# VHH binders against Abasic site processing protein HMCES (HMCES), part 12

Target 1, 269 residues: Abasic site processing protein HMCES (HMCES), of Homo sapiens (Human) (q96fz2)
Amino acid sequence: CGRTSCHLPRDVLTRACAYQDRRGQQRLPEWRDPDKYCPSYNKSPQSNSPVLLSRLHFEKDADSSERIIAPMRWGLVPSWFKESDPSKLQFNTTNCRSDTVMEKRSFKVPLGKGRRCVVLADGFYEWQRCQGTNQRQPYFIYFPQIKTEKSGSIGAADSPENWEKVWDNWRLLTMAGIFDCWEPPEGGDVLYSYTIITVDSCKGLSDIHHRMPAILDGEEAVSKWLDFGEVSTQEALKLIHPTENITFHAVSSVVNNSRNNTPECLAPV

## First folded at step 1 (VHH)

Design ec2 (framework vhh_etentamig_d1)
Fold by ESMFold2-Fast, scan of step 1:
Structure ec2 (fold): chain B 269 residues (1-269), chain A 121 residues (1-121)
Amino acid sequence: as target 1 above (269 residues)
Amino acid sequence: EVQLLESGGGLVQPGGSLRLSCAASGFTFSSYAMSWVRQAPGKGPEWVSGIRGSGGSTYYADSVKGRFTISRDNSKNTLYLQMNSLRAEDTAVYYCAKHTYYYGSGSFDYRGQGTLVTVSS
């Protein structure tokens, strides 16, 4: 997973993240650095994306089931990184393989500190290699959305006009992430950055790509992943596995260039 | 404050019909999907039916498909469930539920007091 869409306006995104805390109280996540949120149809590594994380990371004695929403840099910068410029990191931390997460220091250390987050997106993009050509076919991959009586499920057959009507009630993709906090050695603001955990593709996606993000399907999985005060690393990692509850449709090559940031990037072809 | 008030339940003979209503307040009704959830004696909650905010899309559990019809009147902030061909197995307390942006997944909060439907045997 190296490209996502997260284009919802801040207020719509916030309402889409409504949740229930441990006491059963309905809540909206509280924003940290909301002005850093930049909606886009075409997000690449090193850009900021919104993530959910436990309030307990920021407030001593906070209820660990309460949630903060914050923009974080995509591409984890380990807390131990000694150079002044994060872009000089010599290894790629955009994704973290589930099978080696406990073997790699960059991921094992923050995971041991409970630095789990849920990465939010409309969906993600993958490029399928086409037989007989070096060209790749991009696909937009997302949770199944509510089906309309007349137009059916959202997909390649849907018109652009019908497509835009679904955003008001869009179910956001919720991906398991690990974050870390890096303090610049020469001073400055703490950098929060994340990686997306990846697993083997499910059967439904195997013809598009061999890997997929670890998707947390439903509020129980999301809450257990975030609640590092009550859920151990070992128990949380049991949530990391492929899911079949996913759908997709082909999109135009407009999405290939990460500078293109228009609704055409995810519109069905 | 979100408030949901169910009504229309009662005792009915097998094969009979009932129409349930839910009066909603405290939120922009037309912007949210709504569902009906029931709980039979001694059992957990079962999702029955759902409808999008616009009223354009409806969904049903297999157990009620073809017999129940969900609808809404956004001008009156009211949700309805028309129940036809009632069976003894439909006996339950019926709750009105507001979705938390995850449609058809059971991600909702049934907030009402419920209305009891008893199908006599």
Scores: ipSAE 0.000, ipTM 0.119, lowest interface PAE 18.3, mean pLDDT 83

Design ec4 (from ec1 with G99S Y100P S101Y S102T G103K W104L; framework vhh_etentamig_d1)
Fold by ESMFold2-Fast, scan of step 1:
Structure ec4 (fold): chain B 269 residues (1-269), chain A 119 residues (1-119)
Amino acid sequence: as target 1 above (269 residues)
Amino acid sequence: EVQLLESGGGLVQPGGSLRLSCAASGFTFSSYAMSWVRQAPGKGPEWVSGIRGSGGSTYYADSVKGRFTISRDNSKNTLYLQMNSLRAEDTAVYYCAKSPYTKLYFDYRGQGTLVTVSS
């Protein structure tokens, strides 16, 4: 997974993340650094994306079931990184393979600290190799959406006005992530950065790409992944597996260039 | 037994127009999105335009937007590409392609139809 869409305005995104804490109280996640959130139809590694994480990471003795939403850099910078510029990291941490996550120091250490997060997106993009051509076909991949008279489905919208309505009740894609905190050696603000855990593709996506992000399907999975105060690393890792509850449609080549940030990037072909 | 057969290509002067057709058979045409893909001499394939199965939504590459119009007639199992204001850079073999939701893209490509734009 190397490209996502997360274009919802901050208020719409926040409402889409409504949840219940352990005591059953209805809540909205509390923002950290909300002004760093940059909506885009075409997010690439090194950009910031919103993630959910436990309040306990920021407040000692906080209820670990309460959630913070914060923008983090896509591309995990390990806490032990010694250079002054994180862009100089010698290896790619955009994704983390589920089968080797406990073998790689960059991921094992933050996992041991409970640094689990849920990466939010409208959906993600994958490029299918086409036999007999050098061109790849992009697809937009997302949760099945509840069809309503007000929002409709993304594939049913015929005008820009109708497209806006589908987003009001959009079910955000929730991907399992690991984050870390890096303190610049020369001083400055702590950098929060994340990686997306990847698994083997499900049967439904196997013709598009051989890998997929580890998707947390439903509030029970999301809450268990985030709740590092009550759920051990071993138990949380049981949530990491391919998901069949996913849908997709082909999109135009407009998405290929990461500078293109328009609704055309995810429009059906 | 899936068959896609393109037609309508030819030689045209810059600024002229052509209408391409693609006759489809062997699958439920109205259930699939369809695309036009072109390949210019010495270059790789370029996706040009796409249309949903219902015909309600259409999409275009930036290079052709405003000049080309994709359409379909589901009663005749036929896909069309209306090309206006043609430029020398539009010279290519144009292919009709089936875009199934759950299979490899371009599983079924036609033989292509040549469009040459020159004076």
Scores: ipSAE 0.000, ipTM 0.108, lowest interface PAE 20.0, mean pLDDT 83

Design ec5 (from ec1 with K98R Y100T S101Y S102L G103S W104H Y105P; framework vhh_etentamig_d1)
Fold by ESMFold2-Fast, scan of step 1:
Structure ec5 (fold): chain B 269 residues (1-269), chain A 119 residues (1-119)
Amino acid sequence: as target 1 above (269 residues)
Amino acid sequence: EVQLLESGGGLVQPGGSLRLSCAASGFTFSSYAMSWVRQAPGKGPEWVSGIRGSGGSTYYADSVKGRFTISRDNSKNTLYLQMNSLRAEDTAVYYCARGTYLSHPFDYRGQGTLVTVSS
C-alpha cells in the first residue's frame, strides 16, 4: 500500500469518524494540528494523512477509549533515528509486514509503547501488472458502500450529479498502523510518523496485487486496536489478518503521477 | 460538437478579484454538473469548485472556501467563478470542465485561461 485517496473536507471527515467510547457515549474525535490536514485524491509516502489514536497518548489520565484525530507523516521515523533529516532514513518504512513486525526494531519498539493508530482513507490504489507489457493497470480499492451491490457501482453509468453526494455517507477505509515520535537532534517540534501494516492479499484481490493493508473491519476491531490502555500488544495483533470485505474498480493512468489531485484519479474507466 | 470556452483571466495583485466565465455549447447545459479545475506551473491539476446542473448545490476545495464563488446561468449556457482575496498560490491556468468533484471523469474541458497573482 503506497498510494491512497483522502479527500474529504475536515468537517465531513470528522463526522465520518463518529464513535462510542467505553461508556457508550457518542463522540467525535478531537483534532490535533488540524491545519496540517491536506485533503487529496492522491496521497503518497512522506505526505501527511489523518490517523486516529487514543487520547491517553496525550493525557496521562485520559480514558484510553477516547479518540484523537491527527495528521501524521506517512513513513515511520523511529524515535532512535540520529540524523537531522528524516528523508535520509535508509529503510523504507511506508509499510510494515505483519509477519515480521515483532522482529524489526523500528516497529517492535513503538508497538511495545502502545503506539497503535488507525490510518484513514477513502480507499487505496494498487497497480496490476499486465501480461506482455510494462504497463500497469491501476485500481481503486475501498470498503463496500451502503446500497452498493456491484463492486463497480460508483462507476456505473449514471448522471454526473448523482455522484456528488456519494461522499456524504462514505464509509472510510480503516487501516492498522503503528506510529512513532521523533525529536529532531537540533531541536524543533516532535515529528509524528506512521507505517501501514500489510498482510497477504485476500482471494478477491490476489489478481491485482499479492499484498494488502491490514484492514480493521468494524468498530469493535478499530476500538481494540486503538485502546492500548486495555488491550495488550499480543491481543491487538490478533486483529491483523486479510479481509474479503473489500471492493474495487479500474481507474485511469491519471493517478500514476502523485501530483495529479482531481476526482479523475478514482473515477472508473 | 461539445465546446467550453473560458475567459476572464489576467494579472492581478494579491488581495484582488477576478471573475472567470465559461461559455458552453453543444449539449444540454442544465443537465450537467460543471467544475473549475486549475493547474499551477509545474504542478498537476487541482479541482477547485463544482456546481450541480440546477445550481442548487455548490462545492469547494478547502483552499478556496470563503474566497471563491461558483455560479451558473442556464439560460445563457454560462459558468462563472468569482475569485476574491486572491493569493500568489492561486496563480494557475483555470479550466472549465464538464463533470463533478466525485466519481465521474471530466469528459470535456476548455483550453484554459491564465490567472497570475503577483505583486
Scores: ipSAE 0.000, ipTM 0.152, lowest interface PAE 14.7, mean pLDDT 84

Design ec7 (framework vhh_etentamig_d1)
Fold by ESMFold2-Fast, scan of step 1:
Structure ec7 (fold): chain B 269 residues (1-269), chain A 120 residues (1-120)
Amino acid sequence: as target 1 above (269 residues)
Amino acid sequence: EVQLLESGGGLVQPGGSLRLSCAASGFTFSSYAMSWVRQAPGKGPEWVSGIRGSGGSTYYADSVKGRFTISRDNSKNTLYLQMNSLRAEDTAVYYCAKLSRYYTGAFDIRGQGTLVTVSS
């Protein structure tokens, strides 16, 4: 997983993240650094994406079931990194393999601190490659949507008004992430950055790509992943596995260039 | 409003020493890493040294390692740079910096600077 869409305006995104805390109280996540959120149909590593994390990471004695939403840099910069420029990190930390997460210091250390987050997206993109062909087919991959089932395919929306309504009740993709906090040696704000945990593809995606993000399917899984105050690292890692509850459609090559940021990136061909 | 005021510069002989100070105000000093950045005549800014908010970790450009020591006193909101074994190439205006944008290494907040001249 190296490309996502997360285009919802901040208010729509916030409402899409409505949740219940441990006591059953309905809540919206509280924003941290909302001005750093940049909606896009075509997000690549090193850009900022919104993540959910426990309020307890920011406030002593906070209820660990309460959620913050914050933009974080995609591409984890370990807290121990000593150079002044994060781009000089020699390791690719865009993704973290589930099978080696406890073997890599860059990921094991923040996991030990409970630095688990849920990475939010409309969906993600993958490029299907067949042996011996130069043509790669991009696909947009996302949770099954109630609106799409009632109205036909997402690309069959008849008007701008109907297309806008698709997003009002869109079920965001919720991917398991690990984050870390890095203090720049040259000064400035603490950098929050994340990696997406990856697993073997499910049967439904195996013809598109051999790997997929670890998707947390439903509020129970999301809550347990985030709640580092009550759920140990060992227990949380049991949530990391492939899911079959996913759908996809082919999209145009417009998405190939990460500078293209239009609805055409996710529209069916 | 963030304010940074550098002092301690001056004329010094090669091989000599100087200690620079930076008085910071307008933000919670101990919560931010701080840096020294220098600019020689006709050159762009060069990052020299950095220190974490706690003072626990320090970092140096290769050109100054072993000669310069960065430190801070959080009770006084003051950053220091001890410069030993000074060379003609160290001649520059030295700025105390709080990095506002680290994605490209840009320095948005700097003080007025203090001139260090190393000459016989």
Scores: ipSAE 0.000, ipTM 0.172, lowest interface PAE 16.7, mean pLDDT 83

Design ec8 (framework vhh_etentamig_d1)
Fold by ESMFold2-Fast, scan of step 1:
Structure ec8 (fold): chain B 269 residues (1-269), chain A 120 residues (1-120)
Amino acid sequence: as target 1 above (269 residues)
Amino acid sequence: EVQLLESGGGLVQPGGSLRLSCAASGFTFSSYAMSWVRQAPGKGPEWVSGIRGSGGSTYYADSVKGRFTISRDNSKNTLYLQMNSLRAEDTAVYYCAKTPHYSGYSMDVRGQGTLVTVSS
C-alpha cells in the first residue's frame, strides 16, 4: 500500500468517524492540527494523512477509549533517528510487514509504547501487472458501501450533486498503523509519522497484488487496536490478518502521476 | 471546566521587562502543549511562543526570538512568559492557550488575557 485517496472535507471526515466510547457515549474524535489536513484523491508517502489514535497518548489520565484525529506524515521516522533531516533515513518505512513487526527495531519500539493508530482513507490504489506488457492496471480498493436510493454509487457519480451523495455516508477504509514521535536533534516541532501494517493479500485481491494493508473491519476491531490502555500488544496483534470484506474497480492511468488530484483518479473506467 | 487565568501585564517603557503568568486548572496540565498568543489593538491574533507538555522544547515567532522566554512549572500548573527588551510593537493583550500543537495558532481554549502596554 503506497497510494491512497482521502479527499473528504474535514467536517464530513469527522462525522464519518463518529464512535462510542467505553461508556457507550456517542462522540466525534477531537482534532489535533486540523489545519495540516490536506484532502486529496492521490496521496503518496511523505504526505500527511489523518489517523485516529487514543486520547491517552496526549493526556495522561484520559479515558483510553476516547479518540483523537490528527494528520501524520506517511513514512515512519523512528524516535531514535539522530540526523536532522528525516528524508536521510536510509530505508523505506511506508509499510511494515506483519510477519517481521516484532523483529524490526523501527516498529517494535513504538509498538511496545502502545503507539497504534488507525489510518483513514476513502480507499487505496494498487497496480496489477499485465501479462505481455510493461503497463500496469491501477485499481481503487475500498470497503463495500451500503447502497441507498439517495447515496448513489461511485460508478453513477457523474456530477457534483451525485458525488456529494456518494460521499455523505461513505464508509472510510480503516487500516492498522503504527506511529512514532521524532524530536529533531536541532530543535523544532515533534514529527508524528506512521507506517501501514501489511499482510498477505486475501483471495479476492490476489490477482491484483500479493500484499494488502491490514484492514480493521468494524468498530470492535478499530476500538481494540486503538485502546492501548486496555488492550495489550499481544492481543492487538491478533487483529492483524487478511480480510475478504473488500471491493474494487479498475481506474484510469490518471492516478499514476501522484501530482494528479481529481475525482478522475478513482472513477471507474 | 478548563480555566486559564493570565496575570503580570502592565505599563512598561521600551527596553523594559515583564513576566507573564498563566494559572491553569481543569485538565492534566503536563500532558498538553501550551502557547502564548497576543492581539494588538485593531489587529488579528498572533502566535508568540509555544512549549511542549514536558517543557523539553520551546518555539518562538521570529518577532520575539532572543527577547522572550517561555517556561512552565508543571508542579504548580503554571505557564510563564519572560519578556525582555520590550518594544512599542509588543503592545497587545496576551493570552495563555491550551493548544493541540505548540507551534501553531490552533487553540483549544484561551484565557481572558492580560494587557501589556509598551510606551514612554
Scores: ipSAE 0.000, ipTM 0.099, lowest interface PAE 21.0, mean pLDDT 83

Design ed2 (framework vhh_etentamig_d1)
Fold by ESMFold2-Fast, scan of step 1:
Structure ed2 (fold): chain B 269 residues (1-269), chain A 121 residues (1-121)
Amino acid sequence: as target 1 above (269 residues)
Amino acid sequence: EVQLLESGGGLVQPGGSLRLSCAASGFTFSNYAMSWVRQAPGKGPEWVSGISSSGGYTYYADSVKGRFTISRDNSKNTLYLQMNSLRAEDTAVYYCAKEPTYYDFSGFDYRGQGTLVTVSS
């Protein structure tokens, strides 16, 4: 997973993340650094994306079931990284393999500190190899959406009003992530950055790509992954597996160029 | 500076309907998402519904989905909550809230007096 869409305006995204804490109280996640959130139909590594994480990471006596939403850099910069420029990191930390996560220092250390997050997206993109050509077919991959007579569909969206209906009650994709905190050696703000855990592709996606992000399907899985105060690393890792509860459609090559940031990036072809 | 004035509450029997209004002033209403939050006697605050700045997106707590409808009129700086099929569990003081900036709803500081909704037979 190396490209996502996360285009909802901040207020819409926040409401889409409504949740219940351990006491059953309905809540919205509290923002940290909301000014750093940049909605886009075409997010690439090194850009910022919104993640959910436990309030306990920021507030010593907080209820670990309460959630913060914060933009973080996609591409984990380990706390031990010594260079002044994070873009000089030689390892590709965009994704983290589930089968080796406890063997890689870059991921094992933050996991041991409970630095689990849920990466939010409208969906993600993958490119299917086409035999005998240099062309690859992009697909937009996302949770199945509940349809009602008043809600729109992506295939029927042809105006701003119809596009709003598509996004009304859109179920955001919730991917398991690991984050870390890096202090620049020359001073400055702590950099929060994340990686997306990947698993073997499910049967439904195997013809598109051999790997997929570890998707947390439903609020129970999301809550357990985030709650590092109550759920150990070993218990949380049991949530990491392929899921079949996913859908997709082919999209045009417009998405190939990460500079293109329009609804055409995810519209069905 | 920010003022929110709720109205429309009252006593209603189970299965009845009420429409709440919130008159907003002191900020550019059309630039902010708005919410309805309720607090039952002896309970903490519960987020009920939210609406985007344009009115194009609406969100509901599971307890009210299908029964309540949030709407807004940006030309009148007014937020509404249409409450249908009311239940005893909906009894609470209802507060209008400007986009939550830095607080969760359990600790959120409401502006104004709220409007009391009592569902009783």
Scores: ipSAE 0.000, ipTM 0.136, lowest interface PAE 18.3, mean pLDDT 83

Design ed3 (framework vhh_etentamig_d1)
Fold by ESMFold2-Fast, scan of step 1:
Structure ed3 (fold): chain B 269 residues (1-269), chain A 120 residues (1-120)
Amino acid sequence: as target 1 above (269 residues)
Amino acid sequence: EVQLLESGGGLVQPGGSLRLSCAASGFTFSNYAMSWVRQAPGKGPEWVSGISSSGGYTYYADSVKGRFTISRDNSKNTLYLQMNSLRAEDTAVYYCAKGWDYSTPYFDYRGQGTLVTVSS
């Protein structure tokens, strides 16, 4: 997973992340650095994406089941990185393989500190290799959506009002991530950056791509992944596996250029 | 200020048992995972055991699994380590730590420690 869509306006995104704390109280996640959130239909590595993480990472005595939502850079910069420019990091940390996560220092160290996050997206894109051609077919991959009297589908949206109806009750994709905190050696703000854990593709996606993000399907999985105050690394890693609860449709090549940021990136062809 | 005060250490013969306690203050104990860490003479610190904030999940180093039991009483702000079938190699200063280790090596603070000596 190297391309996502996360285009919802901040207030819509926040409501889509409504959750219950461990005592059953309904809550909205509290924002950190909301001005850094840049909605886009076509997010690539090095851009910022919203993630959920436990409030306990920021507040000493916080309830670990309470959630913060914060924009983080896609592409984990390890806390030990000593160069002044993160772009000089030689390793690609966009994704973290589930089978080697405990062997790679860049991921093992922050994971050991409880730095687990849930990466939010409308969905993600993958490019299917077509036999006998150099062209690849892009697909938009996302959770199955429940249709309601006011909900629409991507294929049915033909006006701005109908596009709003598609997204009003959209179930966001929730991907397991690991983040780290890097302090620039020459001063400046702490950089929060993340990687998406990847697993082997499920049967439903195997014809599109051989890998998929580790998707946390449902609030119980999301809560356990985030709650580093209650759930150890070893227990949390049991949540990391392929899922079949996913759907997709082919999209046009307009998505290929990461500079294109329009609804056409998601539209079925 | 965060304070962790360990007690219960002492001299015990091989095969014996000891129960360590840690009294915590200065933070909301029930919100944090806790660990036991030990340091043998001349060696670096070794994570021994961890427990989730609710007590619902417990974790052990392979060297102590099946012999030690970690527990907590959130109403008393106290962490415990029941040590059974003690061996000479368990001799160390035992520290109570705020946070996890091995699975989640997140330590905010360690206490003063309590000495456990296992010898005949």
Scores: ipSAE 0.000, ipTM 0.139, lowest interface PAE 15.1, mean pLDDT 83

Design ed4 (framework vhh_etentamig_d1)
Fold by ESMFold2-Fast, scan of step 1:
Order: C-alpha cells, then structure tokens, then sequence
Structure ed4 (fold): chain B 269 residues (1-269), chain A 119 residues (1-119)
C-alpha cells in the first residue's frame, strides 16, 4: 500500500473516530499537532497522515484504552538513525511485511516497545497490471459502507451538497501500523513516523494486487491493537491477517499523479 | 478570551423535552467544530454530540442517537441541543465545548447547565 485518500476535515475525522474506553465511556480521541494534518484525496509516502495510538505513550499512568490522534510521517525513521536528514535513509519503510516484522530491527524494536498505531484513511489505491500492456488500472479500495437516506453513494455525488452526504457516517479504513520516535541529532522536535503492515491479498483483491494492508476490522480489533498496556506483542500479531470485508471500484488515471488532489481521484469510472 | 455560556437546563419528566443553548464569544464561532459533553453525578465526562464548523455534519453518541439533535446558528454565534424522549439516565450537567487547537479535545468549555430527569 503506497497511496491513500484521507480528505475529511479535521472535525469530521475526529467524530468518525468516536469510541468507547475500557470503562464504557464514550470518547473522542485527543489531538496532538493538529496543525500538521493536511487532508488529501491522494496521499503518498513522506506526507503526514493521521494515526490513532494509546494515550499511555504520552502520559504516564494514563488508561491505555484512551486514544490520541496525531499526524505522523508515512515512512518509518528508526530511533537509531544517525543522519540529520530523514530523507537520507537508504531503506524504504513505507510498508512492513507481516512475515518479516519480527526479524527486521527497524520494526522489531518499536514493536517491542508497544509502538502500535492505527493508520486512518478513507481508503487506499492499488494499480492492477493489465495483461499485454504497460498500462495499469487504478482502484480505490475501502470498507463496505452503510447506505442511508443521507449518505447516498460515491457514484451519485454530482454536487457539493451530495458529496457532503457521501462522507456523512463514512466508515474510515483502519490499518495496522508501527511507529517510532526519532530525535534529530542537531536538536528540534521529535519526529513521529509510521509504516503500514502488509499481508497477502485476500481472494477478492488478488486480481488487483498480490499484497494488501493489514486491516483491523471492527472496534475490538482496533482496541486490542492499540492497547499495548494490556495486549502483548504476540497477542496483537494474531490480529494481522487478510480480510475479505472490503470493496472497491475502478478510478480514472487522474490519481496516478500524486500532485492531483481532487474528488475525481476516487470517483468511479 | 473564549467564553461559552450554556442555558436551557431544568427539571423535566421522563419522556419530556428540553432545548439547550450555548452562547459563544471571544472567537470566530463559524471556524470551529462544537460539541456537547455531559457529566452525570459521580461520573466522568461523556461526549454526547458534535457538529462541524459549517453545520453540514452531525455526530451522536449511541446512547442519544435518534433522540437528540445538535444544530448551530453561525449568524448568532449559538449552539443548540434539542433533547427529546428524555430518560433518567440523561440526568447530568451539560457543557458546551469548542474543539482545541492544541491537541486537547474539550479544552475550552462553558460553566454548564443542569438537566434533571425525574418524576
């Protein structure tokens, strides 16, 4: 997974992440660095994307079931990286294969520290290789959505009012991630960066691409992945597997260029 | 200085209705999402409902969905909560809250208005 959409305004995104803590209290995640959130229909590696993580990472003795939402850099920079510029990292850490996560130091160390996060998106994009040509067909891939009188469908959105209705009650895609914290050697703010764990594609996506992000389907899976105070690494890794609870549609080549940031990027063709 | 002033609370019978208001001042109201948060006697705060800065999106806790309606009038700098089919469990002090710019949700809230649902 190398391209996502996460375009909801900050307030809409926050309400879409409403949850219950361990005590059954209804809560909204608290923001860190909200000014760094940049909504976009076409997010690429090295940009910032919102993630959920446990409040216990920031506050000693906090309830580990309480959630923070924070923008993090896509592309994990290990805590041990010694150069002054993160772009000089020689390895691509955009994705982390589930089968090698326990053998790669860049991922094993933060995972051992409980640095699990849930990466939020409207959905993600994949490019299907077409037989006998160099051309690829892009697809937008997302959770099945509940249709209501208010929500409509993506294909029916032809005005700003109708587009607003499409995103009412949109179920955000929740992907399993690992993050790390890097302190610049010359001083400055700590950099939080993440990688998306990937698995083999499910049957439904196998004709589009051979890999998919590890999707956490439902609040129980999300809660267990985030709660590093109560859920061990071994137990959390049991949540990492393909899912069939996914849908998709073909989109236009407008999405191919990461500089294009319009609703046309995810509109059905 | 950010100021939020809630009103409209009171004593009401189960099954009754109340409309809460929140008068906002000291900031550009139309630029901020707003929420209603309640705190029942002896319990922690519970988020109840939220509305986007434009009013185009509304959100509700499962416990109030279908019974409560949040709305806003940006021309009057006022937030509203229409509460219908009230239950004893809705008894709480209700607070108006503005989304935080600094990563702490509900950082700015008013003094609250008491809603008591009893016979």
Amino acid sequence: as target 1 above (269 residues)
Amino acid sequence: EVQLLESGGGLVQPGGSLRLSCAASGFTFSNYAMSWVRQAPGKGPEWVSGISSSGGYTYYADSVKGRFTISRDNSKNTLYLQMNSLRAEDTAVYYCARDSLYGEYFQHRGQGTLVTVSS
Scores: ipSAE 0.000, ipTM 0.152, lowest interface PAE 17.0, mean pLDDT 84

Design ed6 (framework vhh_etentamig_d1)
Fold by ESMFold2-Fast, scan of step 1:
Structure ed6 (fold): chain B 269 residues (1-269), chain A 119 residues (1-119)
Amino acid sequence: as target 1 above (269 residues)
Amino acid sequence: EVQLLESGGGLVQPGGSLRLSCAASGFTFSNYAMSWVRQAPGKGPEWVSGISSSGGYTYYADSVKGRFTISRDNSKNTLYLQMNSLRAEDTAVYYCAKYGDSLWYFDLRGQGTLVTVSS
């Protein structure tokens, strides 16, 4: 997983993350550094993406089931990294393989500290090799979306207003991540950065790509992954497996260039 | 004019099988992901299964995994749903849906086909 879309305006994104805490109270996640959130149809590693994490990471004695939403850098910079420029890191931490996560110091250490997060996206992109050609076909991959209106009658299908309402009820893709905190040697703000855990592709995605992000399907899985105060590392890792509850469509080559940031990136062709 | 014509529904006993078909016309079928969506009496629509434009990828709702198989024949512009081990809870009108101009909703343009699972 190396490219995502996360384009929702901050207010729409926040509402899409409504949840229940342990006491059954309805809540919206509280923002940290909201000004660092930059919506985009075409997010690559080193850009910031919104993640959910437990409030207990920031406040002593906070209810570990309460959630913060914060932009974090994609590409985990380990807390032990000693150089002044994180772009000088000699290895790729965009993704973390589920099968070696407990063997790699870069990931094992933050996991031991409960630094689990849920990476939010509209969906992610993958490139399928086409038969008989060297061209790759990009696909946009996302959770199945459920209609809230009557299904048998589509009277105003061509209305521009229908497109605006699509995003109001969009079910965000929720990917299991690990984050770490790095303090610049020269001083300055702590850098929060994350990696996306990857698993073997499900049957449905195996022809597009051999790997997929570890997707947390539903609020129970999301809650358990985030709640490091009540759920141990061992128990949380049981949530990390391929999922079949995913859908997709082919998109144009516009998405290939990460500098292109328009709705055309995820539009069906 | 986009047209989707579902067929193959009927009355079947629990444990039985049915194969649904959807004939598509008015658009380039091979360019679109397709889905099956059902609506049981007195309930809202439920997504059942999806298939990629090439047919290489298939997805299923938990309620039908292992029992239903979605497939397509792009040369015939036809979508299929093979339903095995049918249960009373599968009783519904089944609709063929494309990801149309609305990327985020199933573009339901078919009349549907009724599947009744009863003793």
Scores: ipSAE 0.000, ipTM 0.127, lowest interface PAE 16.9, mean pLDDT 82

